# Miniprotein binders against Neuralized-like protein 4 (NEURL4): the designs that were tried, part 17

Target 1, 164 residues: Neuralized-like protein 4 (NEURL4), of Homo sapiens (Human) (q96jn8r1131to1294)
Amino acid sequence: TLEFLENHGKNILLSNGNRTATRVASYNQGIVVINQPLVPQLLVQVRIDFLNRQWTSSLVLGVITCAPERLNFPASACALKRAAWLLRGRGVFHNGLKICEKFGPNLDTCPEGTILGLRLDSSGGLHLHVNGVDQGVAVPDVPQPCHALVDLYGQCEQVTIVNP
Below, E stands for the ipSAE of ESMFold2; O stands for the ipSAE of OpenDDE; V2 stands for 0.75 times the mean of E and O plus 0.25 times the DockQ between their complexes.

## First folded at step 16 (miniprotein)

Design AC3 (from Y2 with W69Y; at its last look DockQ between E and O 0.96; V2 from the best seeds 0.84)
Fold by ESMFold2, look of step 16:
Structure AC3 (fold): chain B 164 residues (1-164), chain A 80 residues (1-80)
Amino acid sequence: as target 1 above (164 residues)
Amino acid sequence: SKYRVTIEVEGDPEALKYVARLIRWIAEKMRLKLEIEVKDGKLRITLEGLSEELAKEMAEYLKLLAEEYGLKVEVKIEES
């Protein structure tokens, strides 16, 4: 089954068979990675379980295209300068460069209970799903293998992997 | 004033092909003018129409991107 890797941000506690990640301190150091690479037809989904609205920004979603098992994570995913495609707010970022201003819904306003999904299409395009609805191609040609990443940043304090 | 960022890259043909496709997509999304040429056995890529801040950010991004894919790279920024 899909699980979060043991290699994760320093403020993360894994539970529920490593399918739930909780940020237990501060506002950052909350990066988690899914243990299986994305492949065509695999939809990786997480549910937002808990938010703290005192923060302005919320979780970041995306993929990393390098091996995640021994990677030293920065304090936030947006500090990654290689091998990272990220969705933050409505923006699409690659290796820290903001490429697109408006894609999909604003992740900073997604409520508790929202189910967010990532998958690759047959051309290597990265799709975001929101509550089961495909938002289209965020990134057209992601190298494989890549792994789904969630940064429990700011508002986001807990997410759980859910099956379709 | 506007700025231009030029990179010259060389290395594995498949890596060059991917990086070129990616930069073309980025230029399209960011509405930047793009020129791609082969020069002196290297791939020369020029992006134009950048602010000074974006040119600095783009230059760093492109250098690191090329290195990520094992390409030798030289990058310059010019006021245009």
Scores: ipSAE 0.758, ipTM 0.897, lowest interface PAE 0.8, mean pLDDT 92
Fold by OpenDDE base, look of step 16:
Structure AC3 (fold): chain B 164 residues (1-164), chain A 80 residues (1-80)
Amino acid sequence: as target 1 above (164 residues)
Amino acid sequence: SKYRVTIEVEGDPEALKYVARLIRWIAEKMRLKLEIEVKDGKLRITLEGLSEELAKEMAEYLKLLAEEYGLKVEVKIEES
């Protein structure tokens, strides 16, 4: 089953069989990683449960291509300089470098209840899904194995892994 | 003025191929001029049309990228 790993950001509290992550303090240190690596055609989804609108930014979604169990997570995913492909706002980032300015919907404005998904296609392309709708390929060739990463940042205070 | 970033990498052929593909994709997405050359067993990639700040950022990115994939790397920034 899909769960968040116990190795997570300092402000994260896991519940619901480790399928729910809650950031219980501050606005950062909320990185979580899903245990199962992404494999082609597997859709991994999380639902935004609660937002705190006192902040401007929201969750970051992406994948890491290193062993998640050994990671010392920085305060935010944006600080990752290695093995990280991230979607923030409408941008696509690799190891902190902004590669694309506009991709898919703005993650900073997704309301509570939004279901965000990641899926690898047969060619290694990373797809973003929003409420079940494929937004297209964000990254054309992602190294495998990779693990889905969610940074509960800013507004985003809780997410839950949901089945497709 | 615009800047040019040049990296020279060597190592595992598969890693080189991947990095080259990735940088080509990045260049396309960021609308940067790209030149790729193979010389003396090294892969030389040049990106042109960057601001000073972006050149510095790109240089760091490329260096770390190469290292991530176990490649020997040299990076240069030049004003063009």
Scores: ipSAE 0.835, ipTM 0.931, lowest interface PAE 0.5, mean pLDDT 95
ESMFold2 (binder alone), look of step 16: mean pLDDT 85; pTM 0.801

Design AC4 (from Y2 with D40G G41N K42T; at its last look DockQ between E and O 0.93; V2 from the best seeds 0.82)
Fold by ESMFold2, look of step 16:
Structure AC4 (fold): chain B 164 residues (1-164), chain A 80 residues (1-80)
Amino acid sequence: as target 1 above (164 residues)
Amino acid sequence: SKYRVTIEVEGDPEALKYVARLIRWIAEKMRLKLEIEVKGNTLRITLEGLSEELAKEMAEYLKLLAEEWGLKVEVKIEES
């Protein structure tokens, strides 16, 4: 069963059998990680439950390629300088470096109810899904094992893991 | 002004292969001129066409990336 890992950002409260993450303070300290690594054929999906539109930026979605259980998370996922591939706004980032300006939809404008998915293809390519629609390969060659990561940043105050 | 970042990385062949593939993809996406030269168990990788600020950011990124993969690394920045 997919759950958010108990090691998470300090402003996160887990609920709903650890399948719902809520940021309960501030605008950051909201990193959560899915407890099982991505494998080919596994689609990890989260639904955006609640947005606070007073902020301009929203969630970051991606993968971490090091063991997450005892990792010390920074205040924001974008501060990760190793083992992190991230989608933010329309950009693709690796270890803090912005590599691509525009890949899929702008995550900062996704409304409540949007279902975002991550999966690996057979070549290690990382795919983003938006409301069930495959957006293609964001990252061509992600090392395994890796875990899906969500940073409940800015606008994004709650997400829930949903089944496909 | 334009800058050049050169790294030399040495170590495990599989790590070198991955790092080379990654840097080639990065250069393509960022529209940077790339040269990769193999010298035995060492790769010399040169990226050109960077602003000064991006060159500093790239050099730091590449150094940390090489270290993440257990590779010995030397990095330099030059005005081109």
Scores: ipSAE 0.735, ipTM 0.893, lowest interface PAE 0.9, mean pLDDT 92
Fold by OpenDDE base, look of step 16:
Structure AC4 (fold): chain B 164 residues (1-164), chain A 80 residues (1-80)
Amino acid sequence: as target 1 above (164 residues)
Amino acid sequence: SKYRVTIEVEGDPEALKYVARLIRWIAEKMRLKLEIEVKGNTLRITLEGLSEELAKEMAEYLKLLAEEWGLKVEVKIEES
């Protein structure tokens, strides 16, 4: 069963059998990691439940390639300088370095109800899915094992893991 | 003026191969000039066409990347 790990950002409250993450304070410190590592062809999806439009940025989605149970999370995923592949806005980031300017839809403008998914293909390519539609390969060769990461940042105050 | 970043890494051949592939991909995505030289367990990569700021950022990134993969690394930044 896919769940968020208990090791999470300080402002996160888990509920619904750890399948729902809510940021209950401020605009940051909202990183969560999904327990099961990504394996080829496994689609992991989260739904944006609630947005607070007083902020400009929204959630960050990606993967980490280190042991999530031991991570000491920074206030935001953007501060991760190791073992982190992130999608923010339309950009693709690795360890804080912006690699690609335009990929897929703008995550900052995804409305409530949007279902975002991550999937590894057989070659280690990381795919982004939006409402069930494969947006293509964001990263061509992701080291394994890796775990899906969601940063409930800015507007994004709640997400829930959903089945495909 | 543009800058050049050169890294020299040493270690596990598989790790070197991965790093080389990754940096090649990055160079392509960022439209940077790339030169790669592999000799045994040593890899030398040169990126050109960077701003001063990006060169510094890239140098730090590459250093941390190499360390993440357990590689011995040295990085240089030069004005070109």
Scores: ipSAE 0.834, ipTM 0.932, lowest interface PAE 0.5, mean pLDDT 95
ESMFold2 (binder alone), look of step 16: mean pLDDT 84; pTM 0.798

Design AC5 (from Y2 with K63E; at its last read DockQ between E and O 0.96; V2 from the best seeds 0.86)
Fold by ESMFold2, look of step 16:
Structure AC5 (fold): chain B 164 residues (1-164), chain A 80 residues (1-80)
Amino acid sequence: as target 1 above (164 residues)
Amino acid sequence: SKYRVTIEVEGDPEALKYVARLIRWIAEKMRLKLEIEVKDGKLRITLEGLSEELAKEMAEYLELLAEEWGLKVEVKIEES
């Protein structure tokens, strides 16, 4: 059963059997992690439930390649300098370094109801899915095990894990 | 001005292979010139064409990446 881990950002409230995460304060401290590692052929999907357009940036998606259960999360995922591959806006980041300027759609403009997915292919490539459509390989060779991460940043105040 | 970042790494062969593959991919995506040389169990990797700001950021990134993978590392920044 896919759930968000109890170890999460300080401004997160988990509900719906730990399948829904809500950021209940501020614009940050909203990191959540999926409780099972990505395995080949597993598609982890979240739906954007609620956005506050007061902010200009929105959620960050990605994976962490270290054990998540006791990790001390920073205020924002983009501050991770270790074991983190992140998609923000249209950019691809590794350990804080922006590697790619344009991959997939702009996450900052995805509306409420958008379903965002992450999966590994058989070569260890990380794929982004948007509303069921594969956007291609964002990262070619992710170390395993890794866990899907969502940072309910800025605009994004609620997401729910959904089945493909 | 343009800058060059040189990294010398040594350690576990499998970690070296992964780090080399990763740095090749990064150089391709960022359109940086890359040279890789192997000598006596050490990898010498040179990235060229960086701004001063990116060279500093890249050097820090590479040091931390090597540490993450348990590799002994030395990094140099040079104006080229």
Scores: ipSAE 0.813, ipTM 0.917, lowest interface PAE 0.6, mean pLDDT 92
Fold by OpenDDE base, look of step 19:
Structure AC5 (fold): chain B 164 residues (1-164), chain A 80 residues (1-80)
Amino acid sequence: as target 1 above (164 residues)
Amino acid sequence: SKYRVTIEVEGDPEALKYVARLIRWIAEKMRLKLEIEVKDGKLRITLEGLSEELAKEMAEYLELLAEEWGLKVEVKIEES
């Protein structure tokens, strides 16, 4: 089953069989990684459970291509300079470099209840799903194995892994 | 004025191919002029049309990327 790894950001508490991540302090240090690597046609989804409007920005979603159990998480995913493909706002980032300005919906404005998904296609393309709708290929060729990453940042204080 | 970033990488052929494909994709997305040259087992990639700030950022990115893939790398920034 899909779960968040025990190796996570300092402000994260896991619950619900490690399927729910809650950031319990501040606005950052909320990175979590899903245990199973992405494989073609596997849709991994998380639901935004709770947003705290006291903060700005929201969750970052993406994948890492390094061993997650050995990763020392920075305070925010945007600080990752290696092995990280991230979706933030409407941008696509690789190792901190903004490559694409406009992709999919603005993650900073997704309301509670939004279900965000990641899926690799047969060509290694990384797809973003929003509420079950394929938004297209964010990254055309992602190295495998890779693991889905969620940064509970800013407004986003809780997410839960959900089944398709 | 605009700036040019040039990287020269060498190492595992498959890694080189991947990096080349990736940089080509990046160039396309960022609408940068791209030149790729293969000589003496080395891959030379040049990106043009960058601001000074972006050139520095790109140089760092490319250097770290090459290292991530186990490639020997040299990066140069020039005003064009």
Scores: ipSAE 0.857, ipTM 0.940, lowest interface PAE 0.5, mean pLDDT 95
ESMFold2 (binder alone), look of step 16: mean pLDDT 82; pTM 0.773
OpenDDE base, look of step 16: ipSAE 0.842; ipTM 0.934
ESMFold2, look of step 19: ipSAE 0.761; ipTM 0.894
ESMFold2 (binder alone), look of step 19: mean pLDDT 83; pTM 0.787
ESMFold2, fold request of step 21: ipSAE 0.791, 0.805, 0.800; ipTM 0.909, 0.913, 0.913
ESMFold2 (binder alone), fold request of step 21: mean pLDDT 83, 83, 82; pTM 0.785, 0.790, 0.771
OpenDDE base, fold request of step 21: ipSAE 0.834, 0.832, 0.834; ipTM 0.934, 0.934, 0.934
ESMFold2, last read: ipSAE 0.806, 0.790, 0.813; ipTM 0.913, 0.909, 0.917
ESMFold2 (binder alone), last read: mean pLDDT 83, 83, 82; pTM 0.783, 0.782, 0.773
OpenDDE base, last read: ipSAE 0.829, 0.828, 0.829; ipTM 0.933, 0.932, 0.933

Design AC6 (from Y2 with V19I; at its last look DockQ between E and O 0.91; V2 from the best seeds 0.83)
Fold by ESMFold2, look of step 16:
Structure AC6 (fold): chain B 164 residues (1-164), chain A 80 residues (1-80)
Amino acid sequence: as target 1 above (164 residues)
Amino acid sequence: SKYRVTIEVEGDPEALKYIARLIRWIAEKMRLKLEIEVKDGKLRITLEGLSEELAKEMAEYLKLLAEEWGLKVEVKIEES
């Protein structure tokens, strides 16, 4: 089964058989990675469980293409300068460079209960799903293997891996 | 003033092909003028129309990206 990897941000507490991640301090140090690489055509989903509206920015969602088990995570996912394709707010980022201003919904405004999904298509295109609805290709050619990454940043205090 | 970023990369042909595809996509998304040519076994990529701040960010990004893929790289920024 899919679980969050034991190597994670220092402010994360894993629970529910490592399917739930909670940020228990501060606003950052909340990076989690799903333990198995994305399998082409298979949807991986997380639900936003708790938000703290004290903050203006929220979670970052994406993939990492280097081996995650021993990686030393930075305080925030957007500080990753290698092997990272990320969705933040409405933007698409690669290795820290903002390459697309507007893709899909604004992650900073997704409410509690939103289910966010990632899926690789057969060409290596990374799709975002929101509440089961495909938002299209965020990036066209992601190297494999890659792992789903969630940064429980700012508003986002808890997410849970859920089945499609 | 507008700036130009030029990179020259060499190494594994499969990595060069991927880098070219990626940079074409990036240039399209960022609405940058792009020229790609193969010269003496090297891939030479020129991006134009950048602000000074974006040119510096792009140059660092491209250098690190080439290194991630094990490629030899030289990067230049020029006012154009």
Scores: ipSAE 0.751, ipTM 0.896, lowest interface PAE 0.8, mean pLDDT 92
Fold by OpenDDE base, look of step 16:
Structure AC6 (fold): chain B 164 residues (1-164), chain A 80 residues (1-80)
Amino acid sequence: as target 1 above (164 residues)
Amino acid sequence: SKYRVTIEVEGDPEALKYIARLIRWIAEKMRLKLEIEVKDGKLRITLEGLSEELAKEMAEYLKLLAEEWGLKVEVKIEES
């Protein structure tokens, strides 16, 4: 069963069998990691449950390639300088370096109810899915094992893991 | 003026191969000039066409990346 790990950002409250993450304070400290590593053809999805429009930025989605249980989370995923592939806005980041300017839809403008998914293909390519639609390969050849990461940042105050 | 970043890495051959593939991909995405050389068990990669700021960021990125993969690494920045 897919669920968020107990090791999470300080402002996160888990509920619904650890399938729902809510940021209950401030605008940051909202990183969560899904327990099971991504394996080829497994689609992991989260739904944006609640957005607070007082902020301009929204959630960050990506994967980490280190052991999540012992990870000390920074206030924002953007501060991760190791073992992190992130999608923020329309950009693709690796260890804090912006690699691609424009990929897929703008995550900062996804409305409530949007279902975001991550999937590895057989070649290790990381795909982004939006409402079930494959947006293509965001990152080729991602090291395995890797775990899906969601940073409930800015507007995004709640997400829930959903089945395909 | 543009800058050049050069890294020299040593270590596990598979890690070296991965790093080479990754940096090639990055160079393509960022539209940077790329040179890769393998000599005496060392992988030497040069990226060119960077701003000063980006060169510094790239140098740090590459250094940390190599270390993440357990590689010995040397990085230098030069004005081209």
Scores: ipSAE 0.852, ipTM 0.937, lowest interface PAE 0.5, mean pLDDT 95
ESMFold2 (binder alone), look of step 16: mean pLDDT 84; pTM 0.806

## First folded at step 17 (miniprotein)

Design AD1 (from AC1 with K63E; at its last look DockQ between E and O 0.92; V2 from the best seeds 0.82)
Fold by ESMFold2, look of step 17:
Formats: C-alpha cells, sequence, structure tokens
Structure AD1 (fold): chain B 164 residues (1-164), chain A 80 residues (1-80)
C-alpha cells in the first residue's frame, strides 16, 4: 500500500499507518516522499487536510527521479537541484529552473479538502489532477522510476494519501 | 542585447537522446531559439535569445543536468 517514507523532512510526524504527514513545527523541513514509484496510468492522490493561512506560500507537489534513500532533504523542495520536477503556485520547475510560468490552478490557493493527484501517462507525461479533474501534462517525459513528493511548506500543515 | 548558451555533451546514446528531448521541450516552453547538431562525435546544443540573467541560470542548470545523466559536458555563454 502507498505510504510516506520514513526518510522525510525533520519537522514531519507520520501517522495513520504512515499515510498522513503533519508538519509539527515552523514553516519548512516538511518534505515527504511516497514509498512506491508512480505506476504508469495509476493515479496517486493526497488530500490537503490542514492549512495555516498566516503563510503566503503553500505546498509543493512533484516527483523525484532518483532513489529516495540517497536524498538528503533540504529545508524546502525548491532547493533541490537534481532529479526533481516540481509544481509550485502555478509554476513548473525542473532542478531549480522555472520552465513554465502558468500551469494548472494556483496551488497556493487550494483550500482544505482539495485532493491533488499525480499520474504518469503512457508516454511518461506527468499529469496533475485537482479534485478529480485532469489539468493536463505538466512534464512530457519523466524518467522512471520516479516517486511522488510533497513539501508541506508554509500554509500546508497536513496531507493524507487517499485512494482515487 | 541577447545571449547564447552552448552545451557540448557526450556519453551514453540514450542519455543524450533524453537530454535533447528535454532541452527541446524547455526551449519551446520558454520560447527560446534552439539548434541541435552532431559535431565530431558530440551533441552540440545551442539556445539563443536569453537575457544575461537567464543565460547564467540556464548554463548552471544544463551543467548539472548533464552531470545527473552521467554525460561529459562543456558549457559556454556568449553575447550574440
Amino acid sequence: as target 1 above (164 residues)
Amino acid sequence: SKYRVTIEVEGDPEALKYVARLIRWIAEKMRLKLEIEVKDGKLRITLEGLSEELAKEMAEYLELLAEEWGLKVEVKIELE
């Protein structure tokens, strides 16, 4: 079953059979990675459980394309300079380079209860889903294997892995 | 004035193919002029129309990307 890995950001507490991640301090150190690689055509989803609106920015969602064991987690996902495709706000980033200014809805405005999904299509394209609605291809050719990553940054204090 | 970033890479053919596809996608999304050629057994990729700031950022990104894929790389920035 899908679970968050025990290797995670320093401010994360795992619960609910490691399917729920809570950031228990500060605004950062909240990176979590899902234990199994994305399986083409299968949707992986997390629900935003709790937000703290005192912060301006919210969670980052994406994938890492290297083995999660080798990752020394930085304070925020946006500091990853290798093997990372990230969605932040409306931007798409690869290894720290912003390659797209506007893709999908603004993640910084997603309310509590929003269900965010990642799916690889048959061509290796990475799709974002928001509340069941496919937002299209954010990245056209993601190397496999890759793992879903969530950074419980700023506003985002808790997410839970949910079934499609 | 506009800047040009040139990368010459060599290594595993599958890694070269992926890196070329990725850079083509990036150039499209960022509306940069792209030229790709094979020169003396190396893949030469040129991105044009960059600001000075973007050229520096792109050069760093491309160097790290090549390293990630195990490719031998040379990167240069020049004024067009």
Scores: ipSAE 0.711, ipTM 0.878, lowest interface PAE 0.9, mean pLDDT 91
Fold by OpenDDE base, look of step 17:
Structure AD1 (fold): chain B 164 residues (1-164), chain A 80 residues (1-80)
Amino acid sequence: as target 1 above (164 residues)
Amino acid sequence: SKYRVTIEVEGDPEALKYVARLIRWIAEKMRLKLEIEVKDGKLRITLEGLSEELAKEMAEYLELLAEEWGLKVEVKIELE
């Protein structure tokens, strides 16, 4: 069963069998990690449940390639300087370095109800799915094992893991 | 002015291969000029055409990346 790990950002409350993450304070400290590592052809999806227009920016989606249970999460995913591949806005980031300016839709403007998915292909390529549509390979060769990461940042206040 | 970032790394061959592939991909995505050389078990990678700010950021990134993969690394930034 896919669920968020208990090791999460300080402002996160888990519910619904740890399948729902809610950021209950401020605009940051909202990182969560999904328990099961990504394996080829496994599609992991989260739905944006609630957006708070009080803030700017929105969720960050990606993977970490280190053991999530022992991580001390920073206030935001963008502060991760090791073992982190992130999608923010339309950018692709690795360990804080912006590698690609334009990939897929702008995550900052995804409305409530949007379902975002991550999937590794057989070659280790990380795919982004948006509402069931494969946006292509964001990262061509992701080290394994890796875990899906969601940073409930800015506007994004709640997400829920959903089955494909 | 444009800057050049050069890293020299050594260590596990598989790690070196991965790092090389990754940096090549990065260079392509960022449209940076790339040169890769292998000599005596060491991998030398040179990126050119960077702004000063990007050069510094890249240097740090590459250093941390190498360390993440257990590689011995030296990084330098030079004005082109």
Scores: ipSAE 0.852, ipTM 0.938, lowest interface PAE 0.5, mean pLDDT 95
ESMFold2 (binder alone), look of step 17: mean pLDDT 82; pTM 0.768

Design AD2 (from AC1 with K56E K63E; at its last look DockQ between E and O 0.93; V2 from the best seeds 0.84)
Fold by OpenDDE base, look of step 17:
Structure AD2 (fold): chain B 164 residues (1-164), chain A 80 residues (1-80)
Amino acid sequence: as target 1 above (164 residues)
Amino acid sequence: SKYRVTIEVEGDPEALKYVARLIRWIAEKMRLKLEIEVKDGKLRITLEGLSEELAEEMAEYLELLAEEWGLKVEVKIELE
C-alpha cells in the first residue's frame, strides 16, 4: 500500500491512512515522501486537493535517491543538495541546480483536482504524468532505489495519493 | 564574460561512467559546450560558456555530485 512516511516536514499532518498530507501551517516545511520506492512501470500518483491562493508557487514533485527514513528535511525541497531530482514550475532540478527551463506543464498553475504521477520506465527514465497524460521523460537515468517526494509548498496545502 | 568549469574525478569506474553520462546530459540540456577526457583512470570534464554565477553554481554542484558518488574530485573555474 502506498502511503506517506511518518518522517515528514514539520508542518505536515497525515491522515486517511497516511495517504493524505496536509500542510497546516505557513507556506513551507511540507515535504513528504512515499513509502515504497519507485520501480519500473509503477505509476505513483497524487492529487492536488486544496490550494491556498494566499501564497505563491505551488508543490514540488520529484524523487530522492537516499534513504528517506533518516532524512532531516529542510524547509523546502529546493534546499536539497544531495540525491534529489525535482520538478518545480516548469523546471527540472538536480541537487538544487536548474537543468531544464521548460518541461511539461507549469506545476505552479495546476488547479485543484490535478493528478500528478511519476513513473520509471525500463531504462530508468522518470516520467511525469498529468491527469493521465505522459508528459515525457524528465530525467533519463534515475538511480535506484528512489522514492517519490512531494513538497507541499506555497499554494499547495493538501495532496492525496491516488491509485491509477 | 564567459567562464569554464573543469572537474577532475577518479574512483569507481561505474560511478565515473554515471557521472560522465549525467554531466553530458546536463550540458545538452543547458546548451553548454562539453569536453570529456579520460586519462590514467581520471575523468576530466570541461564545461564552457557559463556565466560567472552559473560557473560558481555548477562548480559547487559538480563537487557535491562527485562526493555523493564517492569520487575524489577537483574543481576549478576559469575565465575564458
Scores: ipSAE 0.861, ipTM 0.941, lowest interface PAE 0.5, mean pLDDT 95
Fold by ESMFold2, look of step 17:
Structure AD2 (fold): chain B 164 residues (1-164), chain A 80 residues (1-80)
Amino acid sequence: as target 1 above (164 residues)
Amino acid sequence: SKYRVTIEVEGDPEALKYVARLIRWIAEKMRLKLEIEVKDGKLRITLEGLSEELAEEMAEYLELLAEEWGLKVEVKIELE
């Protein structure tokens, strides 16, 4: 059963059997990680439950390629300078470097109810799904093992893991 | 003015292969001129056509990437 790890950002409260993450303060400190590594047949999906329009930016989605259980997470995922592939807005980032300006939809405009998914293909390519629709390969060769990461940043105050 | 970033890396052959593939993909996506050569058992990678800001970001990124993969690295930035 997919759950968020107990090791998470300090402003996160886990609930619903650790399947729901809520950012309960501020705009950051909201990193959560899925408890199982991605494998080609695993589609990790989260639903955006609550957005706070006070903020201009929204969630970040991606993977970390180092062991997540004992990491000290930074205030924001975009500060990760090691072992991180991230999707933010329309961009693709690796270890803080913006590599691609436009991939898939703009995450900053996804409404409440949007279901976002991550999976690896057999070649290690990272795929984004939006409401069940594969957006293609964002990253061609992600080292394994890797774990799905969500940063409940800015607008995004709650997400829930959902089954495919 | 345009800048070039050169790295020289050495270490585990499999780590070198991955890092080279990754840097080639990055250069393609960012539309940077890339030169790769092997000299004296080291992999020398040169990226050209960078702004000053991007050259500084790239140099930091490449140094940390090499460290992540356990590679010995030297990075330099030069005005073209």
Scores: ipSAE 0.764, ipTM 0.899, lowest interface PAE 0.7, mean pLDDT 91
ESMFold2 (binder alone), look of step 17: mean pLDDT 82; pTM 0.780
ESMFold2, look of step 19: ipSAE 0.755; ipTM 0.890
ESMFold2 (binder alone), look of step 19: mean pLDDT 83; pTM 0.784
OpenDDE base, look of step 19: ipSAE 0.860; ipTM 0.941

